# VHH binders against q99177: the designs that were tried, part 23

Target 1, 341 residues: q99177
Amino acid sequence: MKRGESQAPDAIFGQSRAFALSDSSVNPDVIEYLKSVRQEALRTNAISIKNHMNLQKRTRHKSSMYDDEDEGALKRHAISPSLIRLQRNVEIWVRWFNSVKATVLTNAYEFTGYEDETLDLLLLFLKNYLEDMPSKCTTVEKIISVLNQHSFPEKAEEKEENLQIDEEWAKNILVRLEKTKIDSVEDVKKVITEGDKHELVGYNQWFQYLINNEPQHTTFHEKITSKQLWVLIKYMSNTWIKEIHKKGRHYRRLQDWLFYILVHTPERVTAEYTSILRDLGKKCLELIQKKPVEAHENKITLPKEMAELNVEIPAAVENMTITELTVSVIAVNYGQKDLIE
Key: E = the ipSAE of ESMFold2; O = the ipSAE of OpenDDE; V2 = 0.75 times the mean of E and O plus 0.25 times the DockQ between their complexes.

## First folded at step 8 (VHH; framework vhh_rezetamig_d1)

Design f2 (at its last look DockQ between E and O 0.01; V2 from the best seeds 0.00; counts 0 for: pae E 19.8 > 2, placed apart)
Fold by ESMFold2, look of step 8:
Structure f2 (fold): chain B 341 residues (1-341), chain A 123 residues (1-123)
Amino acid sequence: as target 1 above (341 residues)
Amino acid sequence: QLQLQESGPGLVKPSETLSLTCTVSGGSISSNSYYWGWIRQPPGKGLEWIGHIYYSGRTYYNPSLENRVTISVDTSKNQFSLKLSSVTAADTAVYYCARYGIDELYWKPFDYRGQGTLVTVSS
């Protein structure tokens, strides 16, 4: 991939390969991307929809969810079929989601923190992996020489630890080691024990990262900070949830990220963060009420990692959409039940 | 305090060009944080985005109108304008000028708008 050739998000939102920045203080690729996102949001009457909801919310924010449906008309005796579907299914959907969350988080913590004995076994596994590589560059040979200087524990534990780690872990560690000056075993230990935190800033960098990477449970413990999680939730509320709901070009990838964001959202959050979640929930409710979905068109699918964990979608939830799951989780798990009552 | 004021004729004949000007006061149109744009609301219908312009002159238009619309900026007068050619009765609406914040953390469709001006297209 040539960096200059892939600076634009995709062909619809992209620009030519020319690197000439505009004489504005903003990168042209960022301007074009923001234009495309804004134009798409506005193209479907989003301005009238967002302004209508915003104006009504400011006037009636203490009211029940039925007041959110009072679009200047007195329709208190009617409840939409989409809302009835939410009310009838929310408990089953959230129960399933909570079991999925428990499964994912249990596996996410298998490798948090390392005792010195465990760390020595990981170093030994890494050394053996590198020694068995069919082709070794000078960097790999240097790392092997550094690891050979380390005293390892008795070999009996090595065989037990080899069953708990695989080549994908070793490949990831090697990539990080190649980016670091390695002079001692302690340098290798630091790479293994320290997370690779993202320094992504701004909408365009995050969007490019999300569309080019599958979410994993380790991403949220090693790479994404708590502050960055809330930035992503705001982007979901403002822009991406609409793209997901209408099945826009990147909807499957964004859906996977939304699922993992929900799984990794903290159980205990401040009032400010609860308000951010509530805004996302209100947007989800607006979308499903104004554009009811056909069950087969927007059914939730499991991200690849969850399918590998043998997570199943039971018949009771097979026709749930991510938009419906999102508002259900926010309502039940974060105390916003008035959204669906 | 920032203020936006629409001006222009309220009656336009079919096939002619609708022309409106927005005067910005209490702030500068030459800002790298904002777009300046036009919205309309036909009778009994929702708001429709027409287009917007960055102070450098780069424009963005609603695809349904792009072959009829021109938005321009005059930084020396702190004004921007709308021209919509070949109008029909369907272009009768209340027209608003607006500022669009593009701060990705506090994204809004518009945070300031004018009071609006009715433009009627009739013989």
Scores: ipSAE 0.000, ipTM 0.098, lowest interface PAE 19.8, mean pLDDT 70
Fold by OpenDDE, look of step 8:
Structure f2 (fold): chain B 341 residues (1-341), chain A 123 residues (1-123)
Amino acid sequence: as target 1 above (341 residues)
Amino acid sequence: QLQLQESGPGLVKPSETLSLTCTVSGGSISSNSYYWGWIRQPPGKGLEWIGHIYYSGRTYYNPSLENRVTISVDTSKNQFSLKLSSVTAADTAVYYCARYGIDELYWKPFDYRGQGTLVTVSS
């Protein structure tokens, strides 16, 4: 990248397509952040490479050095069929995405806290769950004791039957409760209402979280900070997108997360963040170009919450992959059209 | 191969509750791509949509039946069920459980359905 081309900010998006980290106009904090992300990514890649090296059985492919002669034929850069597809459909796909984004952002459930009544029901549910446990540790007993001190509304039992609370919630809350000093019902309420403030650090923790949790709109407000969002994008770019493309063990879950990550990516981003998105776009494009036919087998599916929001998948989008969508969104919404040209 | 099979009583008395269960085999009900629903066909009439359920438990009912219909899902058994309360002779029909794919019209016509079970409402 030649030092001097200060690409003028895109008039529409206010973003530069490329920036040099050495540019004096770049915020040092951003540089540090990017370095940190890079370091984390490198660490993650190193771990991944170690795991892949163990699986590469030395198929000694005898590289037969066939010296096929340099016929200079103008390899008409036959535009990859995959690229043609992107160019033809990008507007439709992005339009659809934007509609979905709007739907999720406007209609998805936002947790604004529990009403007192709801909280009481949750407490009751938790109490019952804990009481029904076959083995109770001292901590559980203490929590039960604390909950028994709470006066539940008379109608709470009747309402509990209608509460669609799953045991997984109770399990998760219990884990949090076990990590917290519980002396009163207020402490329990606090644990329930404050959400899991545990900041996930590092690739492994995030990976485990993603594969074990469905993406939700509320998660991006409650658990994922702005900084963490970009970390996740970086992880997607470096590792997870490959797993999605190859239909790895967790490809569907990761696909769902990628969809939500795109939905929750800010419309306006700095040049630095644009660069991160661009990298993701490039990687997606590379994957699309390498295996165009297999890509159709990985057509987009709706995440659970989106399906529940009655998101439609039009015919024009039915065969679209998440990688194609990703490139399209980055190209159009973030002024990176050169990715598809 | 995905198979859906309806089970339940073929005879229900008026004012009682019709209860049917659909057992799904050859596939998991725990999919975010499909709805699991019930449809019926009264004798000499067309198909009528009753309702469907998402694997999460979220239900969608025909407004004409909404007050009488309850659909539930048991992911552990790979089953979902229909309850129709206060039945009348008008509820006599062949009942089908079906899978609906999500598409541009919210859901596709059923991809798979059971063989159907005749439920007669008679005194």
Scores: ipSAE 0.000, ipTM 0.193, lowest interface PAE 16.8, mean pLDDT 79
ESMFold2 (binder alone), look of step 8: mean pLDDT 83; pTM 0.850

Design f3 (at its last look DockQ between E and O 0.02; V2 from the best seeds 0.00; counts 0 for: pae O 13.0 > 2, placed apart)
Fold by OpenDDE, look of step 8:
Structure f3 (fold): chain B 341 residues (1-341), chain A 123 residues (1-123)
Amino acid sequence: as target 1 above (341 residues)
Amino acid sequence: QLQLQESGPGLVKPSETLSLTCTVSGGSISSNSYYWGWIRQPPGKGLEWIGHIYYSGRTYYNPSLENRVTISVDTSKNQFSLKLSSVTAADTAVYYCARQGIDELWYKPFDYRGQGTLVTVSS
């Protein structure tokens, strides 16, 4: 598969191609979303071009916007119980969220690199992990061979026993190593230290990344660009939020990611970005309205890093869903209060 | 009947700040149902959205103008204003104040707009 040529922004969609539309693995919902966006963009552009020509001749037809006062039934659209719940709790929820956001942004660990000793321990752990694999591909064998050439400090084995390294880390690193030409221990070190500089492109790649990685504050600085953040929000809006709400296979992981996405969403956003957020909010609201009672079964959980930062869920927030939080944050923090009114 | 009326100088010098005010009558700016915005049409070009403001003071700007645009609202006067700093000849346009339903995206047409005022940037 040829080196991911930075696909020029797709002129059709007005955005970088996130995926090949012809790919059978592409989520149909995402395709539909993109088509919708395209249509909207085209309308915006067309209105800019065509209406200039015809507006000259259309005389003052007093389009009497017939205030058809259709006296019809003030059907007091009985505010859905779900909306009432949102209205009652939105301030509390958003306040809590803002506190969490502040905590994460202020106190979250910023990775400044590994000390040599730590790196050696990581290498040793990785080596042992790979050696213990029941099935080894040629790539794994090569990596093991490379690692065996490294001289580990004598005390490293003793320290390794005390090192609580997450197996998930090793798995993730292995995936990266498999994608990288490894000829020396230095190459392995580089993969470990430089983070995953590989730009993820497309829905499937991002999905795989999210489900296989826990969100962290540092990820949003090291891995996720500002543009990519909005791509993720779009994917969330179009597809992943439904999975979260339905408690699909990866709902917890996706929920954690949504939480972090919200935390790392800029406070000030353009109208364009506001529209994206609004769409997410609307979708959340729709889901909430469809299944208001079942929402209590999908209570918010804290991502691991937040828990480590001693973030607590107060009683007032305990029954809140991530979907409810999302719409609340969008409504209040981004001036979209009409979503909950 | 809702009426929007633009007011301000028709001539602005380069590098100065364009200032316009929209006076709203027949309706309240304090309504939670609408955005109040500015659009412009340069000669021979299409309509360009500048930005809009909610009654709460929340503003949304066109990214291309975001650094130069300030929109404010005065609910007591039932007015909202536009400031565009560092103007150039490219900012010569008919400027319209307009109302947009809150359920509509910023790129959708406004439901009401003023008659427009020509602002020329010239030395």
Scores: ipSAE 0.000, ipTM 0.193, lowest interface PAE 13.0, mean pLDDT 79
Fold by ESMFold2, look of step 8:
Order: structure tokens, then sequence, then C-alpha cells
Structure f3 (fold): chain B 341 residues (1-341), chain A 123 residues (1-123)
């Protein structure tokens, strides 16, 4: 048990290493309260906080080489009437946004994963669908051969007959199976349990994908990886937020993507990720100050899917813009409050 | 094994207060790694987050419900509770208590939930 050394059984009444480090002269309730206040602000584990601090020291060394670029922007932000508007509204805007985020993520959670029994039912349905096809190419015959090697519980056949599975589902799975090398039943299981992950690379492929596809609340859980999310945030900061702000040709679609990107940005943030978010926040402030937006003209709209989730914009926040929301979320939820002070 | 169990009346009259208790067994509610939360699902609709509480007593509520919601914790009884005042038929739903990991990414907010309890608001 070479890897199990760190998992020695703890005694029921024994102290953990963390508790044993607590000073007995300090009120333990005060210590736990202070820890909870820090966690409430960041919502990260202790390892993430340690890595964040180490990355910031290394980033400060590199940032010192290039700090001159940021000085003028901070001075301009401090005197803007748009900054005053942000300062006065940020609390209500972020509170509403956090409620939306919680609702979206709660609904995305209910559709993740399959039990082994459910997966066996899906495999059996797929096998039966493929066997009933009138003409079978060699790829379909190979998939059937692989599925024939799998042992199905007798109870699964009874449940499959009562289960209404969409034939359209089976057709879509077959399309994905034909794009994948299938050597075993585990390869088929992987296709069923994983969404069609995008292999888009580079700015042009992502731009074409976004302008041609409406975002869905489940897209970020099932189809877009965490690494790809941060690539999109960088493209927002460097290019797309400007197009949104000036109402360029695709601004409505890009706004919908930005809204969902903000919703799916994790609470847990490393120093690298914090820096990416800060860059986006700074760009938003620059745009607001260079070309101030009247709220009634450029107010945020919700993606159409939000009505299906019973999410609406209350009157108190209906006049905010996506650019204002973006800065507000970054400042409050990600510890970048100096942007709006 | 850690288990969460909802308890409380299944029928509540309009304008009264819905009150539910979640009992945690097989583990401690006093943890600096978790929030303890309430979720509901009205018939034919999606899940709605109600709020959560940290064991120290700090609460976070859905703004659409915040004026009617109180979540509390009793660490000595290993329980947390929900009170929703001034209920109407729109509050009829299956109510779940749940543990929410502070250490988890936002796309995976829950790791344990109760079986759920139907609460009907009707005269």
Amino acid sequence: as target 1 above (341 residues)
Amino acid sequence: QLQLQESGPGLVKPSETLSLTCTVSGGSISSNSYYWGWIRQPPGKGLEWIGHIYYSGRTYYNPSLENRVTISVDTSKNQFSLKLSSVTAADTAVYYCARQGIDELWYKPFDYRGQGTLVTVSS
C-alpha cells in the first residue's frame, strides 16, 4: 500500500494536524470565524491560497518590468462619472448576478453523470438499435461486436423495455462513435458519458464558433473545458469587449457569450486566473471612460434561455450594461475592488 | 456514511410559515469546508436555490426570497433549518437539504443531498 501512507486512519477522538497547530491560549471560535471570513471572500481551499501568494510574488517581479503601462489608466478611472455610477450600484448588481449564477449552476448539476445501472441500460438500448438497422457498415458491425462482449444484467433487459429512450439519442451517439476509434466497451461508455468536447484552437476558430452558435447553460459543463473558458476570457479582454461596447456587427451574440462566461467562471481562482480577470476589468473601465454609455441605450439583455430557468431582470438593475456588470463582478467576486475605488 | 434527512410538515396553509429541519448523521455539521443549503423544485420546473449557511451562522440567501427566508444552524443538535414565511401556492415544491463544498468548482456545487420532502401549500 505504497500510495496509502498519507491516509493513516485517524482516531475518532484524535486531533488532526491542523487542529493540533492551534494555539490553546487563543479562543478557537475566533480563529474559525476569521478563517470563515477569508473563505467567504475567496471560496478557495488553503492550497489554492498558498499557490496564489507564490504566483503573485513571481508575477510582481515580471510586472515590475512592465508596470509603466498601467499607471495612466488608474488615474483616469479615479475621476470618471462612470466610476461613481459603478461605486453606487455595484452591490445590487453583483447580488442579483450571484443569484442568477447559483440558479444556472444548480440546474446544470442535475444532468451530470450516470449510475452504472443506467449506463448499462443505455448500452443495451444502443446495442438493440444498432442490431435493428437494415444496413450495417463495417464500423457498425465492429461496434456491435464490442457491445456483444459486454455482460448485461438480466434486470437491465426488463428495465430497458420500459424505458423511453429517444431514437434520436441513439443516432447522435452513433455519429460520435463513428468519429472515434472503438476497441472496447469502455470506449463506447466514454462517448456516452462525455459530451462532444470541442477541439477548437486559435482565435479565428473560436470567433467563428461563437458568432454561429448560441450559448446554452449546460454548454460550459458538458462541452467547454476549464482551459478553454480562460482562453475565451482572454479573447474577450483583448478584442471582443470592444466590439460589444461599440455595438459592432456581432455584439448581441458576443454579449450573450460574455454573460454565460461570467456565470461559469469558477469561484476558485489562482493568481494567473486573477490576472486574466483583472485585465478584462481594466479594459471594461477604459471603454466606459472613453465612450460613456447611457444605461437606457445599451442595457443588458438576458439570453433567451433564461426564461426557461425563470430568471428575469428586476427593475432595480434593468439599466445596467454588460460592461458595467463585468467590471462589478470582477471587482467584488474576485477581489479586485481597487478597480472601482 | 454521511446522511441528510429532511423533516417537517408536508402541508402548510397560505400565509403561514413553512418550517423544515435537516438532520445530519454520520458526520459533523461543524466544518470549515462546507456550506449547508436548501434547494427546492416546484412541480414541472427547474431547481431553485434558496440559500445556505456556514456553521458559524453566516447566511446567504436567494435575493428573490430573502425577505421571507431564514436559515439557521444548531451545531449541538447537528441540524440546520429553513423557515419560509408568508407562503403561497407558488411555494409548493419538493424541498431538499444539501451539503455544498466550499472546495469544489462552481459547476459541482453539491456532493450530498437528502431524499427530498414534498411541501404542499393549500387550504
Scores: ipSAE 0.000, ipTM 0.411, lowest interface PAE 10.8, mean pLDDT 71
ESMFold2 (binder alone), look of step 8: mean pLDDT 84; pTM 0.851

Design f4 (at its last look DockQ between E and O 0.01; V2 from the best seeds 0.00; counts 0 for: pae E 20.2 > 2, placed apart)
Fold by OpenDDE, look of step 8:
Structure f4 (fold): chain B 341 residues (1-341), chain A 122 residues (1-122)
Amino acid sequence: as target 1 above (341 residues)
Amino acid sequence: QLQLQESGPGLVKPSETLSLTCTVSGGSISSNSYYWGWIRQPPGKGLEWIGHIYYSGRTYYNPSLENRVTISVDTSKNQFSLKLSSVTAADTAVYYCARQGIDELWKPFDYRGQGTLVTVSS
């Protein structure tokens, strides 16, 4: 009697396995990916459960047992006001989103490499930044030495005053430089131009990255692979969406990322990926339904880059939350209309 | 109650720059629901749209005036301004500052000032 592997929905993925992982026809890469995701999900859930267990200890309020047997009235499941709102506004919201998506994808800056002049300015900025550091390790000193050997254009100093370079950029570059053998200015240029090749692995690393970096269109091409995008969507679904909804410490940043994730989600997706999106949509819907009033307090804001692209929030969208937008986009753009019906 | 009031010189010499300021009271210019704009009416002619500004600083100009028009916003003072360079007699008009809903760009302004006559004369 071959113990029929119980087709029970995977508790982690919330879906019935469409295929047996043990099937020889399954792509090993897919198996490895799914294992990785599962492992990460388990870790994330374990952390979440630990945090929830610590909160439940306090409020043992003695809820008195009164069994009031109130009668079977046909609770016409009054459509939640939140759902009504979604149904009324979903078309407008999705139209707006699609417009924004088109704007970002068409007009957002695509990094095609630094011009020599720009690179020189960046090098100069970096040099100055490093020189101004109160404490310099041997690595920093070496980098400074290398940069001092570079001949900067005479006009670069004048332009530097106008260059709004984020200190955070310098910090991030320094971290990369410290991990790289730097023997020449060309090595520094390479580190600046090649982007961060470090593949982020795991929930914690991604979380740290997201909270410390603003989302940009280019990030989704340079840093985030297609596979990683879906990992991020899962993280959003499982953990970060709650943080957004409750206005946690990093809710604004995470909201911005969710916006960009939606923008960069492919229009055409497999059934598997659709399921992932559906799960995200369900979670958003659940949150909206649980706390409808609080949702209105968390109005959508535009990420910095979108604002720079002159994206506007029309009146019809002003009171929309990112969670509402997420559900709407998933419902309409990905054929999951039942989420809002 | 929302009030818009135009201010600036009523006389400008040819080739000079016309400068007007609109002061908004009873409402915030920092609203994301409205454009703040300028329109004018030359004597005996219809209303002409000059341009709009969004609280973010984004501007929309009439293409016929685009090269000469600058609209700016000062959210701290709850004001926005118009500059029209290289003025000619054709720029003589009553100038109005106005508010328009961003969702209804094709609709008339819902609020406007009383207007100020600007005459271009030597």
Scores: ipSAE 0.000, ipTM 0.215, lowest interface PAE 13.8, mean pLDDT 80
Fold by ESMFold2, look of step 8:
Structure f4 (fold): chain B 341 residues (1-341), chain A 122 residues (1-122)
Amino acid sequence: as target 1 above (341 residues)
Amino acid sequence: QLQLQESGPGLVKPSETLSLTCTVSGGSISSNSYYWGWIRQPPGKGLEWIGHIYYSGRTYYNPSLENRVTISVDTSKNQFSLKLSSVTAADTAVYYCARQGIDELWKPFDYRGQGTLVTVSS
């Protein structure tokens, strides 16, 4: 018997970065609909295809192979090195995560609205950023003219020079200002303090928001409701965790968002929510076992905000990936230890 | 029901352009659910994916062929086409047109034609 003589059809696929990015941009609800349509089409065409599929042993319903219970059972009998690594490290990784979660959530009480002094600093920074832009559209000129009418305290100018406000913050505020009728400084202040008037709705708006914004714990207080948190966990399970694991175009940003989603996931959850977390854990385990990252190329990196909170990755956990952390947290903190046994 | 039929010359001279057309019958290529693609099988080798096209005209190509390949769609004729420029003997293969579900980007095509042999020879 010769090896490799019957080539699998998937061996004909070329790998392209564009295909990986397309995968992450597709709404998972559309994917689920197309899977159901494919299942019905295969059922309908089974008889007509038999006459033309001589010597073919593979079905075209490939999604069932990824979820086949038989594959899981075989892996349980033959313990993989990745599962052993997970079993050995799960307790130390979760202990570290729990300490980080406590640190981040403790500092959340320090993030309330803006005092007038802080708001003046933000307005002055925004004004200086807009004035330094190389090309200014009429909307930007209008915003500058509005800000020029505001009297800044002299101490605000001194403090603004000493502070480092992220240029990305200013860009985000400008985008929101361009969507709003701005007639006075008070309109600018409202944009800074309130955020967008329109709720983010649906996969595409959330995906675009996540890839264009760093996660912060204030975002989880201002923009993300508890209902939306669970929607994002479903998007992670269905689509984004695979993108993270294979180092797709946005994997660092999506990794940072997954970390914050885990931090903000409630400690006490219903059976329904536990099932959602379990699905994510199963996906993480599948990815770890099918494509191990033994070189630790996808080591967790700290989001910018966590570095500013003095959260560090100690040597004991430095080789952990976010997919390993995710299944570990779900297994230990949410009573799903059978995933790693 | 659905049928895909390749057409085009079976013999192409080296350095010329290979041109094939796939006619779709029993279904519409104007679907937001499918990509329409080309694959080939050189003699004694496995299948090689060439590329595919969405009905809007958006294309995706195998990077190893990207600089020589053009795939186009004509929705009015329910057809899509392959052009492969600057061919050599290495491009001799059986060429298949095929359909692929949009959520099956990394999976085998679910329908393909019977294939057409294209020989590159002087």
Scores: ipSAE 0.000, ipTM 0.112, lowest interface PAE 20.2, mean pLDDT 70
ESMFold2 (binder alone), look of step 8: mean pLDDT 84; pTM 0.849

Design f5 (at its last look DockQ between E and O 0.03; V2 from the best seeds 0.00; counts 0 for: pae E 12.3 > 2, grease 27.5 > 24.2, placed apart)
Fold by OpenDDE, look of step 8:
Structure f5 (fold): chain B 341 residues (1-341), chain A 123 residues (1-123)
Amino acid sequence: as target 1 above (341 residues)
Amino acid sequence: QLQLQESGPGLVKPSETLSLTCTVSGGSISSDSYYWGWIRQPPGKGLEWIGHIYYSGRTYYNPSLENRVTISVDTSKNQFSLKLSSVTAADTAVYYCARQGIDELYWKPFDYRGQGTLVTVSS
């Protein structure tokens, strides 16, 4: 929570509009309300499953004839154009998504570790990067010192020129190194080889991570635990999806992440997790309904890795938004069809 | 200025249906930026969420009440309503209609609510 935005206390609840549930200043009644909303989301999925199971049994035909024609004007709530669009395209979109999912899960690169030679090149690159920094903190100096103690292979410099290492990699590694006690080159190697084992905690940390890192298949195996995945889905539902929809500053990056989150969401989920997905779906639907015309301006784009896997966007999907995709996937793959009916 | 006003009977018999209407003034229910909901507070208890409705008619209910609660919206009258069937003494509470903003960041509580109406379930 950035300290400064003195959100005026809510006139009704006597607290800021944005608050952490864990904050001691939060009105217990508000917490209870929020819990209730959450619980509702959880149960709705359970009931839907039960009703689907019970509807199979009630085919018994009791024809009771009571024709009470109460003509009440079925005001056919004119299905919003946005809903019509979803209904018409949902199968195509989900089919495409499933294809993409299969492609990513099957063909995406799984990091199995660095060869020693590659690791040496990375170390050399890192060393050079750090040495070229205009301002060096004590930590950076220490890391440089440690790296200077390492014996690099004679041909490593020649090979380094051929290695397309992204400066962004060095920046990210540096952040990790700064958080780790570095006493030896082995420590640096460990930071490089051992995925960022640092568990990100809290909204802000995850947000920063997402905006500064491209999603990759490997990230979901190395960095994101099953529990963390659902945390991210919650954050997406509560906050980031709006940013995406409004084309905020980080909308493209967040969109990419949402795509990967969907890809890596398990096929089978508990009622609790279904509820979380349902919430995301509902949020997406709400956004779609608010600005149906603008949706065409926020066409889906492929994350970099997917593009590298030769994933294509067919004509039928070209005008689809990530928000539309999200609600479609949730509706079809996770049995939440009522979201689009 | 947005105003929400609850209306309905203050007394309901057991097993009957509680019916309340919220009249919204100073704003449109047809806004896509808000949920319109009902909350209640039983005497001596905390605030309980009943449910809410979107302008499209999509409803969300507290699972504990889902089988008994119906929320509807009348955009032409700028009203939305609550029906709670098969009421018992446990349903005695101050009932509030409220608006919840579909805001960008965090769970925002209802930004506007009515003054509340006491509904007593008594034979």
Scores: ipSAE 0.052, ipTM 0.438, lowest interface PAE 1.9, mean pLDDT 80
Fold by ESMFold2, look of step 8:
Structure f5 (fold): chain B 341 residues (1-341), chain A 123 residues (1-123)
Amino acid sequence: as target 1 above (341 residues)
Amino acid sequence: QLQLQESGPGLVKPSETLSLTCTVSGGSISSDSYYWGWIRQPPGKGLEWIGHIYYSGRTYYNPSLENRVTISVDTSKNQFSLKLSSVTAADTAVYYCARQGIDELYWKPFDYRGQGTLVTVSS
């Protein structure tokens, strides 16, 4: 296994062996690791998340950073049937998109905290879990003593036994409680209602999160900051839109995320942010012209949450792709109509 | 310039804990720009990612190993470590420590790794 190079790597070119961990050599077991992280995050909101828990199939991971089918050989100014298709349909497609956006922003679930009764049940489950532990450190004993001071409603014990609260949830809460100064039941309540404070860092973690999780409105409300939204838009422009257009390994999941990113992109944006959107629009147009969409190719489908909200795809938009929707939305809603003219 | 050097026992008995340390020189482990990770290659097999650690102490492990693996950092010694418990012959491999850049826009492969150290699990 030892390479025959010198004992010290070349300072300028000392990366030769690390390059073998590119997209084609990424170990499939990384996918299983990231599925475990996803399940842990879903358990943080035990009551609401259990109703929406996703069971993800085991899949091999491939980085999209090195997968580029855009050769740039097409003349970008040529009039094409795909431009005519965009021009003819853009108004209908964007009107439909705007109605979907309104439905999601108005009607989709948004976590607003636990009702007092639900919080009491979670506290009782946590207390019972801690009391049943065979070995209790002083921190656990302190947490139990704090929970014992809380007055539970008479019916809470009956209702707690009927709930299927995950033991893994309690384990995760305990880890966070051990890192927090707990002096009262209110401190415990605060830990339960706050999410994991450890944020996803860097492209690799975001990519793995997206491919393993369906987009939800509440995620854009609770976890994705304005700054992070624009980072995700840059990921789309640089890498993911190509994966989507060519029907790469994760295209359906990335398509769903792109749909939700468009829904949650602010209506008023700075010139800098408009330029970022324009770059995405240009990339979409390049892909459409280089590899025109065939009928039923990559036909848009609804993310699960949108389908549950009774969003439907009318006949007028049934053959639209997310790539076509993206450039249409950017052109119309963000003042970039010259892209399709 | 930057150098990563694995150290630790090359022979471990079954059911014991494999313990390796990576010493970083020519750079700081306390950087918010990098993950610090462990990779292994069993004889005749492909590379297997074990896990990595971010400067804040957050670790991410290969799910197939996560119940047996611990990665930690000692910033005062500019080192990070791997512990893999309950080893079997299947854990015999060349183990590498490695650096992986964090980028806001792109997947980053490992850009530096050590020379590797063979760890053999046998009675």
Scores: ipSAE 0.000, ipTM 0.336, lowest interface PAE 12.3, mean pLDDT 73
ESMFold2 (binder alone), look of step 8: mean pLDDT 84; pTM 0.850

